# VHH binders against Fibroin light chain (FIBL), part 24

Target 1, 244 residues: Fibroin light chain (FIBL), of Bombyx mori (Silk moth) (p21828)
Amino acid sequence: SVTINQYSDNEIPRDIDDGKASSVISRAWDYVDDTDKSIAILNVQEILKDMASQGDYASQASAVAQTAGIIAHLSAGIPGDACAAANVINSYTDGVRSGNFAGFRQSLGPFFGHVGQNLNLINQLVINPGQLRYSVGPALGCAGGGRIYDFEAAWDAILASSDSSFLNEEYCIVKRLYNSRNSQSNNIAAYITAHLLPPVAQVFHQSAGSITDLLRGVGNGNDATGLVANAQRYIAQAASQVHV
Short names: E, the ipSAE of ESMFold2; O, the ipSAE of ESMFold2 at other seeds; V2, 0.75 times the mean of E and O plus 0.25 times the DockQ between their complexes.

## First folded at step 13 (VHH; framework vhh_nb_b201)

Design p_EF (from m_W58 with D99E Y109F; at its last look DockQ between E and O 0.54; V2 from the best seeds 0.00; counts 0 for: pae O 11.3 > 2)
Fold by ESMFold2 at other seeds, look of step 13:
Structure p_EF (fold): chain B 244 residues (1-244), chain A 122 residues (1-122)
Amino acid sequence: as target 1 above (244 residues)
Amino acid sequence: QVQLQESGGGLVQAGGSLRLSCAASGFTFSDYGMGWYRQAPGKEREFVALISWRGSTWYADSVKGRFTISRDNAKNTVYLQMNSLKPEDTAVYYCAAGELIYISESEEFDYWGQGTQVTVSS
């Protein structure tokens, strides 16, 4: 049988930074020059800071995980593609329509592998600031670079599975990133959309503690090589439970 | 027909204040981010301030704490309140509009105004 796990508040043990998730996020964002952000990215940043300021773990975990992924994408001087994210999005929405999630289960390995490769870029903000422009984002390769996928169907599913007012606002902003001509914006839109799919969100929810440690390390100006590896390990462990 | 029209520029003594306005028409104003840029003689156009369609604001370091950008969606107008003006603020100030813009990529703005001169004397 196919199991579609829906995200809900307070499913994960508290291991977020004692109500300072907004501070952790803010310090990490300071390493990304505002001139490297579009208006849409600046608005997502503000939504995530607001989510991180909420008292519930689920909001804080989502804010932390999304922030890490967005900063990772922004750390690449040469954008990769959105193919892994687009595949997980399309296979999920196909599963919702058909009841058959075999394709979705197959898409998860490449997607979380891609996420892991992107997390390695976060450390570049601290250890290789002068080389940032030469870093290359991961690319899986596919027709069109993954810029077109079932965006509206995915967001219908995301919004149907949650009563969070933040997600309604985020949808409007992410839609602008999706329709952008800028590859980095498109990649970020695909990442956020894929991240928020209910079964995918559970993986990040379970790994939020390790991701928080990574962002804290980067925000403090520390070499985060070990923290990246730790976050990658916890994400892979959580992801393996979705491949049932 | 899209139009951005700046006003409110002029000559002011150092330490003084000016308020720039930019009236917009020909597009759905509430769907656009709005920015102010400036260009001094012999220099490249540079970022001053930006306000998103949600009202979030960003400023160049050189103007932070002195300038305030705001918008009035009912009047299709963006404002730049400039306080504690310095001679180095002397420039032509341009209003810009874009849906999907990066602060560092001024060429990404869809529409630009014609500019208004601000001159700060000592």
Scores: ipSAE 0.000, ipTM 0.352, lowest interface PAE 11.3, mean pLDDT 82
Fold by ESMFold2, look of step 13:
Structure p_EF (fold): chain B 244 residues (1-244), chain A 122 residues (1-122)
Amino acid sequence: as target 1 above (244 residues)
Amino acid sequence: QVQLQESGGGLVQAGGSLRLSCAASGFTFSDYGMGWYRQAPGKEREFVALISWRGSTWYADSVKGRFTISRDNAKNTVYLQMNSLKPEDTAVYYCAAGELIYISESEEFDYWGQGTQVTVSS
């Protein structure tokens, strides 16, 4: 059928920025559209789009934070590891089990440092895309590359903190990523799991506005160097308030 | 016993349409991603289309806009609607099922069908 519009037949329009988290997320995902993705990763993307379109800030904040991390992990041509995420997961679950959170508090610096480097990778999609395909994702080195953590104990804690149907469905999908033999899938599983741990999720809840600004800048094709720095600052500020 | 059975292949004029079906049994269909691949004589098997267990879709660039993958979980069946067929679409089309798959890693599929021939004449 013939259409009546102003667009060229050969141009494919990008999602319109309407100020909502769902459009910000959708535009940011376009930067990794050509990467290989598993069916499980595509399903997480759909869950996060649905969460971003909810009316409540908590769902939107969670969707934005998880999207930023996943895009960062998809952006590097050579996967890194998930050791920082695995350490924070194990330290947290040990703390829940024992009542001793000293290890968890100690794990936060390396983990949020890792998150900060991932935010830098997102900006590289705009300012240095030709070099990113040769980049190696962040790797700290540990046994199993970050696959060794108590996945079920972590998700018990995550699900106990909320009765959200999104989290129940996400658990099933992230478990498939966790059990994959693909290292990128494993890294994404660990990253999502770590971000959803209740005290970590609170950090991202408080810093999500700055992460949204970063994704909007990247989605608009802007050099977001200042927005990365701003997001890193708000994350550090929120992390200083962690109480367990 | 797992079974994937393709049907709907045949001879079609260029510009025509065909609808392939793949009936699945012996596994929990709604938990699996489904895909279509094709192989022409003397060539390697290539990706055509995927549909996730939630219904998200992905296509090879060569068929995007012409082919549509869909699924009916109540009938344990995946479909490939092929429109605007070209002679280069001539191949044996295979149905595949997998849980965790990447588009570029076809060897990760758990199950494969026997294939159905599609021939597009000029």
Scores: ipSAE 0.005, ipTM 0.318, lowest interface PAE 11.0, mean pLDDT 82
ESMFold2 (binder alone), look of step 13: mean pLDDT 85; pTM 0.873

Design p_F58 (from m_W58 with W58F; at its last look DockQ between E and O 0.30; V2 from the best seeds 0.00; counts 0 for: pae E 7.7 > 2)
Fold by ESMFold2 at other seeds, look of step 13:
Structure p_F58 (fold): chain B 244 residues (1-244), chain A 122 residues (1-122)
Amino acid sequence: as target 1 above (244 residues)
Amino acid sequence: QVQLQESGGGLVQAGGSLRLSCAASGFTFSDYGMGWYRQAPGKEREFVALISWRGSTFYADSVKGRFTISRDNAKNTVYLQMNSLKPEDTAVYYCAAGDLIYISESEEYDYWGQGTQVTVSS
């Protein structure tokens, strides 16, 4: 039997930028208004903060990449869809079943293209905050708007690839986002699931430094236009070298 | 069957304290965030406090420093300790389970309680 009380985030001074993943993502989260977050998203935010405070680079890189994607999805005033994420999830799980990953390799371009488009929205929090409410998130178009994919098969693969207790906790929360009536929550669930697929996670592991630089620039209130372009380039380079 | 049952409401003098409880059943309590909302006559329902499944807390500006939300996962219960009560705190207080902080649409919360009246006299 446990009762837990913590100081409200609203009363705590902002973290100092020390360049580490934990402070970088904490400062980036300050740019997302609480009215744009669900409790499930706040719970993911807590998991990612804990993950970023671990000593190993893989945990830090995963926390940074997931934070960037979630903030980007929350930054559009009108949500897009999750079709690129759903396609990569289904193409990967089909590849695992069949041994044929050609569809998965073809799905990577659209997925990482949409990731890159979403990264630009993060910079808009700094340079065009008054107009972001009218922005439309990227939409590829597909049946179900990206809600139709093999969530459980994807998470079976994700959990089999790691012994991380953070991933087990995250699975439960992302499943709540997946089952939500809120379209932005559904999009975030698909993005997180796609990001954590083992070969996709390798792309973000390789590109996490550039994503960290982007989040740091935004978290410091800087115009990060060049950092967005750099992150897009490193993601594309890493994606071209995916091997399964 | 899912149920949220509030208790602990009543009449209290300004400057006094009151503790609300919300007992939950019919779902895995430890997997949910829990919140308190309130509604005064003629006003929209407004956010009061939230506690995440990991125990992080968030408060409306109007209650910060006076109210404390906490949870006991072993008893499937969330609490709202209300100190330094003011007449403007008079409202029906509702317990909710879900993942949204502020909504114009109650449908974003999975479950709601029936409410408990808190009345603060001046």
Scores: ipSAE 0.058, ipTM 0.458, lowest interface PAE 5.9, mean pLDDT 83
Fold by ESMFold2, look of step 13:
Structure p_F58 (fold): chain B 244 residues (1-244), chain A 122 residues (1-122)
Amino acid sequence: as target 1 above (244 residues)
Amino acid sequence: QVQLQESGGGLVQAGGSLRLSCAASGFTFSDYGMGWYRQAPGKEREFVALISWRGSTFYADSVKGRFTISRDNAKNTVYLQMNSLKPEDTAVYYCAAGDLIYISESEEYDYWGQGTQVTVSS
């Protein structure tokens, strides 16, 4: 199997390219309780803001998607979130090593289903701001640990797919999260890595406008129910067209 | 040899201001986040402020709006501007450098200074 691009230029989300993505991301981060952040997470926030303000469209789309995913993961502390990320990463890197992506293609539905369910948690930021619950478990194993995948193989593929200087900087920070003794940092590393796998990033490239609308609505204190549903629909549509 | 040296502490009236400095050497300053912690007699060391390698800042609720952390990478120095000081701010203030996975966990700092006394009188 080969990776082909089935998305035309006419499918590019217009709302994300308004020059406002950085402010949308900044307001969304205000909902995360400051006392639960690490310096590595602060550095992720800074890179994502830079990508949203200074990057090309692909960088802006990536920054919006990563922000939504991280905030959703942090807002309720759902146990086992790293399992979905680790599974899609391992399935992808196994495909790269073997030349057989059947396992990766099978992993996409469950992964994007999990992503979509996590977007429901972003609505909780309007109702119950500042609440964080993170997955805590053994450092080894996907539940609560986020380190049972081939980090370097995944990032080799990510960096090979793009000339973005933002990705090189992000690699350094995410590697510190991956190697941390802290399970929450490990989980965040897994989610960022999964979001940046080239076929996954393509889904978020297509969905970025709807995700931007969601983050804007939450940042303005608006009821996000309809915005979550729209983001879920665009993600599911884009995911159904992934090829590797 | 890694060294963090605080300065600028002293005695100040309630409502007054102080500026603490922390000069760093022996490591690549721009690769590390910098933080300030404080410890009053009979209390545990508590987080005050943090500044990332790119200048993003984070504050404890008790000092938010009154204290400002900043860094000068050319001078390998981090600062803490403390305004509207209260007697409750009396403590030994410590500079720290490290990669902090969770802000509330002081054990994650790689390097610590010797501390500088700040005393706020009524």
Scores: ipSAE 0.024, ipTM 0.445, lowest interface PAE 7.7, mean pLDDT 78
ESMFold2 (binder alone), look of step 13: mean pLDDT 85; pTM 0.874

Design p_F6 (from m_W58 with I101F; at its last look DockQ between E and O 0.34; V2 from the best seeds 0.00; counts 0 for: pae O 10.1 > 2)
Fold by ESMFold2, look of step 13:
Structure p_F6 (fold): chain B 244 residues (1-244), chain A 122 residues (1-122)
Amino acid sequence: as target 1 above (244 residues)
Amino acid sequence: QVQLQESGGGLVQAGGSLRLSCAASGFTFSDYGMGWYRQAPGKEREFVALISWRGSTWYADSVKGRFTISRDNAKNTVYLQMNSLKPEDTAVYYCAAGDLFYISESEEYDYWGQGTQVTVSS
């Protein structure tokens, strides 16, 4: 659908008392409002809206990045896979156990490449809505489609890295998505888990402004091709600085 | 040991209102999403409404603006307020509970009630 407003093309008054990240997220969610969702996905959506309305940048950045990934997975008519996310999760948790992060650093290129493909999907909600039901989500291909990774070890690291009250609640919900038999739910669980790994979360922390601009453009009904390219560039730049 | 008991069904005139209740026991109600489904004679069971554990709601297009789902966690009860009833709303209404169920895929619910009959006459 296309959002038309009585104001400037890039600003829609959704909620006067809301934060800018929260209003951007709310408009973006409207594009997938009619998709089939589990109750767990609805609960994640509400957690992310609450996080986006916090006064601190870190909460807003996390909410924006996770929202982008989830919307991408909800938008395609044929789900992609979570192989890039599963690989980065397993490589990271192996590194934590062994002290050897070589595999983790090698996994980052494919993972952030896959994230970039997901950003293109978000723009398709505006550019080609009629083709969306036949679109295929990004996929690397692997045995099991990315369902196999050390979920608990990853979340141990995530929860140890932050005192955010939202992460404890989110863990319980994402675990339900991880244990689902539905591939879309599994993909969303993997991408949320990968987004929140401490070194990956820092990439999105640095890139959140560009991802916000993308979601705002899409939420306003604008062709966001340039904003996708900009977000991909900032993500790649931030990813090149990752050390563990 | 889990039980979902619907009540509040009956016969009502077109344009009228009815309030369904579903009392739950045997599980931690506040951790569960709750939904309402209905099945008319000779038709497949269809989604009506759901409410998440955080209180977010979703409705079938056919009932938006007329039906309201709500929950009272202190009473372990979910409600369906049905206004502006039409003869096509005639069905057995079922309460369901689950933590991972899709709006269109009723087979994923963990628990179901026995149903309550709603009949809307012209």
Scores: ipSAE 0.006, ipTM 0.419, lowest interface PAE 9.1, mean pLDDT 81
Fold by ESMFold2 at other seeds, look of step 13:
Structure p_F6 (fold): chain B 244 residues (1-244), chain A 122 residues (1-122)
Amino acid sequence: as target 1 above (244 residues)
Amino acid sequence: QVQLQESGGGLVQAGGSLRLSCAASGFTFSDYGMGWYRQAPGKEREFVALISWRGSTWYADSVKGRFTISRDNAKNTVYLQMNSLKPEDTAVYYCAAGDLFYISESEEYDYWGQGTQVTVSS
């Protein structure tokens, strides 16, 4: 079997439904028109469906979390920025180089708060689709839009955390998104990279059940306001437990 | 030199079937997504079908359930099986390829064929 993320020896992953993760994310992807995706984004969608179809919780949790983040960014018709992701990425890679993770620990609250707020956009695809067409995507504002960061150093750390063939394939595709001339592709590259940083991935590993419930609700066409609030709460709880 | 060569077009009766082929050369075919587009006289070129390098498929609503895109990486060829053809399917059909090393808008492709005429008579 293939595993996506490796955690401490004593960590026990929370289960996600057998075989249901792939259908949950597939139904959620239906809210993003294929004509709004580049070929690279379609390839990411395929990798995430494959990860979700694996029998292990870590693969399913990673696929669910990344799907939610990507759909949120694709929901608005005008690209936002990558500033929250770039800050977490650079703070993490600085910590790896120096052995001092204080800056990384400080970046987590703003990052997960931003990610949590982005979940509202997924629900808006169901309840207010016309409102989003000309809306600006998630943005914090920073110099350069956060599209230049320590990409290779981050992926060195991601790949070192796992021997998964899915991560190697994903790296190749995300690198194409990172090097794209398209701002939305660049933003998606940054958010995928940030989601896969080992301590960040652990937060989503712990909160994946609530994110799965959210994607199931929106995939079925339901107003998921309560499920968004629940996912935000679980993400915040998991984020408070990050140890680096 | 990159080439996409469509074949299999022609005249067919309504309700009939036709299979288009697109032979590719000059690039690593298995690394590319392949698509079919069509253009009727006086209309804009429109999306028909897409197959990813991994084999996943997407279709325009107007052809879903009637058309099937497929690929044979050993023959460097993509196919479009068109069933239950209607007069409104009459168009020039174009094959297109999207390079994984070039990221573009989802409707844009790096290479295009010359097109093959499909005419559906009543």
Scores: ipSAE 0.006, ipTM 0.302, lowest interface PAE 10.1, mean pLDDT 82
ESMFold2 (binder alone), look of step 13: mean pLDDT 85; pTM 0.870

Design p_IE (from m_W58 with L50I D99E; at its last look DockQ between E and O 0.63; V2 from the best seeds 0.00; counts 0 for: pae E 9.0 > 2)
Fold by ESMFold2 at other seeds, look of step 13:
Structure p_IE (fold): chain B 244 residues (1-244), chain A 122 residues (1-122)
Amino acid sequence: as target 1 above (244 residues)
Amino acid sequence: QVQLQESGGGLVQAGGSLRLSCAASGFTFSDYGMGWYRQAPGKEREFVAIISWRGSTWYADSVKGRFTISRDNAKNTVYLQMNSLKPEDTAVYYCAAGELIYISESEEYDYWGQGTQVTVSS
């Protein structure tokens, strides 16, 4: 009976994983330590470690969720595309502009399906590492591969939803990834941008515990098949309740 | 206008140490990632180490645990502490600066130094 605004940016002093969020993501990053990374990706990693070290749940949850997605994108030998993320971004910004969010709600299924496929890829780092060099990341297929979307309008909405200094720094870095000629960088930029859209961020905020469990399992070298399924279930449940 | 100047190279016995410095000018040093590359005769330039503007570091497998990259933004200088040197470390060492520099893509750096020779003898 108590309603909470979905665009809340208030800090919540709840330590995810008993204050171990920074160590969880640090151990998970070790699995992609040997992958090609840009300075921009290293800068995002540093920002996420700082966010994970904060005393509020929202920062920790965001850091954990973004880390999972970025690791997934780095783990495939052949990148997928950004089509699901681009559609969510454009549908959301169209909704903000027009007041009609029907397109945005329709875009969520494909996007979270894509997220779920990426979570499976994270587990493959542990159970099938020798095959990942030839693996292809998840792709929906669309004109332009999802490189064209309203980046600035999306980030206007993201930055308006929070006073976080981390988001200001992250905007600058993600813009560099967005403008890169590297398709993996473009996919990561789209994923981060879509992830941080206020109603999408709320989904990951609610599912962060399950994503933390997944990253801990992978970081410890454990087969995380059950943890992937659990994270997918919590994400789907939270996504079905999105209010804009 | 932009200058990256390496120093600290030289001749050293195997097992010894050297500290390389790279002094930067002509750009906003604190906004850039800094890296070290090396090139042996007849070889392509290879990645050694990189440090982000916030201090996060990444190393080539061949130097992990032996080399340490660091930066001093007040002095616009990046350093490479090289310990337990091996003859295989013999190369010209270059510092580089860039915003979107991929570890494996040396052509993506915005600025390069002139290089400093490191020679490790038995």
Scores: ipSAE 0.027, ipTM 0.475, lowest interface PAE 7.7, mean pLDDT 82
Fold by ESMFold2, look of step 13:
Structure p_IE (fold): chain B 244 residues (1-244), chain A 122 residues (1-122)
Amino acid sequence: as target 1 above (244 residues)
Amino acid sequence: QVQLQESGGGLVQAGGSLRLSCAASGFTFSDYGMGWYRQAPGKEREFVAIISWRGSTWYADSVKGRFTISRDNAKNTVYLQMNSLKPEDTAVYYCAAGELIYISESEEYDYWGQGTQVTVSS
C-alpha cells in the first residue's frame, strides 16, 4: 500500500503559517468553543495543538487536517453518521489482510466527497452562525450508522506506520470516543481513524496548505467560501494520486 | 461503592482564598475526568472548572485567572484553589467525575459529591 509516516526520518522540516500552525488551529477552535463537547474531544484538541507546534511538516499537516474534520463535525447542530469513514476503514483493513485493495480504492471517492461536504459546514460558523443549530451533518446511511468497524486493526496499521508518541496517546483517547454512547463522539472517532490511515493521511499531507488557508480564514472571521472550494479541489487532486 | 468527599469550604472575607479538596474512592481515579461545579440559591448548577485524565484544564470565564484546578492521581484527589474570592462566588461547590464529561453546565457526570458550602462575605 502507499503510505507516509507522520514522523518519517527523511521528512523535510516545513513551516506552516510562519511556524504558527498551533495558532491557526487555536483560533479555529474558538469558533466551536461554545458547542457542547466531551473532555475526550478537548484532549484530542490538546494533542493536535502539540503536534502543530512540532518543527516538522508531517506533524503540522496531520494536526491541521484532523482539526478541520473535527470542527466540521462539531459545527452541525444534528450529527450525521460515520458510514463513509467506517467504509474506508473496513475496506482498508480488509486490503491489509488480503493484499487486495480494490475495495479500498472504491471507498475513496465517497469518503473524500463526504469530507468536502463537511468543509462547507466549517464556513457556516462564520457566515451563518445563527443557523448552525438547524444544520444536519452529512450522512451516507448504513446499518448502525457506521459506529462499528474494525477499530483495532485500523489502529494497528496506523501505529505500525509511525513511532510517534502522539499517535499512541491519540489511540487511547479515540478509543474512548469510539466506545462512547454519544453519536457525535462516535462520528469523530471514525473520522480521526480514517484520516490517519496511511494512504488517507498522505492525501491530507498534500492538501494541508489549502486546509490551513481555510482554517485561517474561518479563525479570522472571514467569509471562506473560496477557500472551501480550493481545499475541496486540492483534496480531490491528492486523492486521485493514491496508489495501492 | 463510589464516593466523592469534598472538603475545605467555609466562610471567608472578600479577597481571600480557599482550597477545596475532593477525595475519590471506588473507581480508577486516573481514568476519569474531574470537575468542579457550583450552585447558588435559586440558580442551576454552573460549570467552574474541569481537568482531564491527561491533566488538561478548562475554566469558566468568570473564574479564569483566579481559580486553579489540579489533581493528584497518587492520592485520588482533585483540588480547586480559589483566590481573590468575591461575594458572587458564594455557592455550594460540587466535585464530579466522568469518563466522558462535557463542558456544558447542564450535563450530568457519572458521579457527584454531596457539596461543600463556600460563603464569601463583605
Scores: ipSAE 0.011, ipTM 0.409, lowest interface PAE 9.0, mean pLDDT 82
ESMFold2 (binder alone), look of step 13: mean pLDDT 85; pTM 0.873

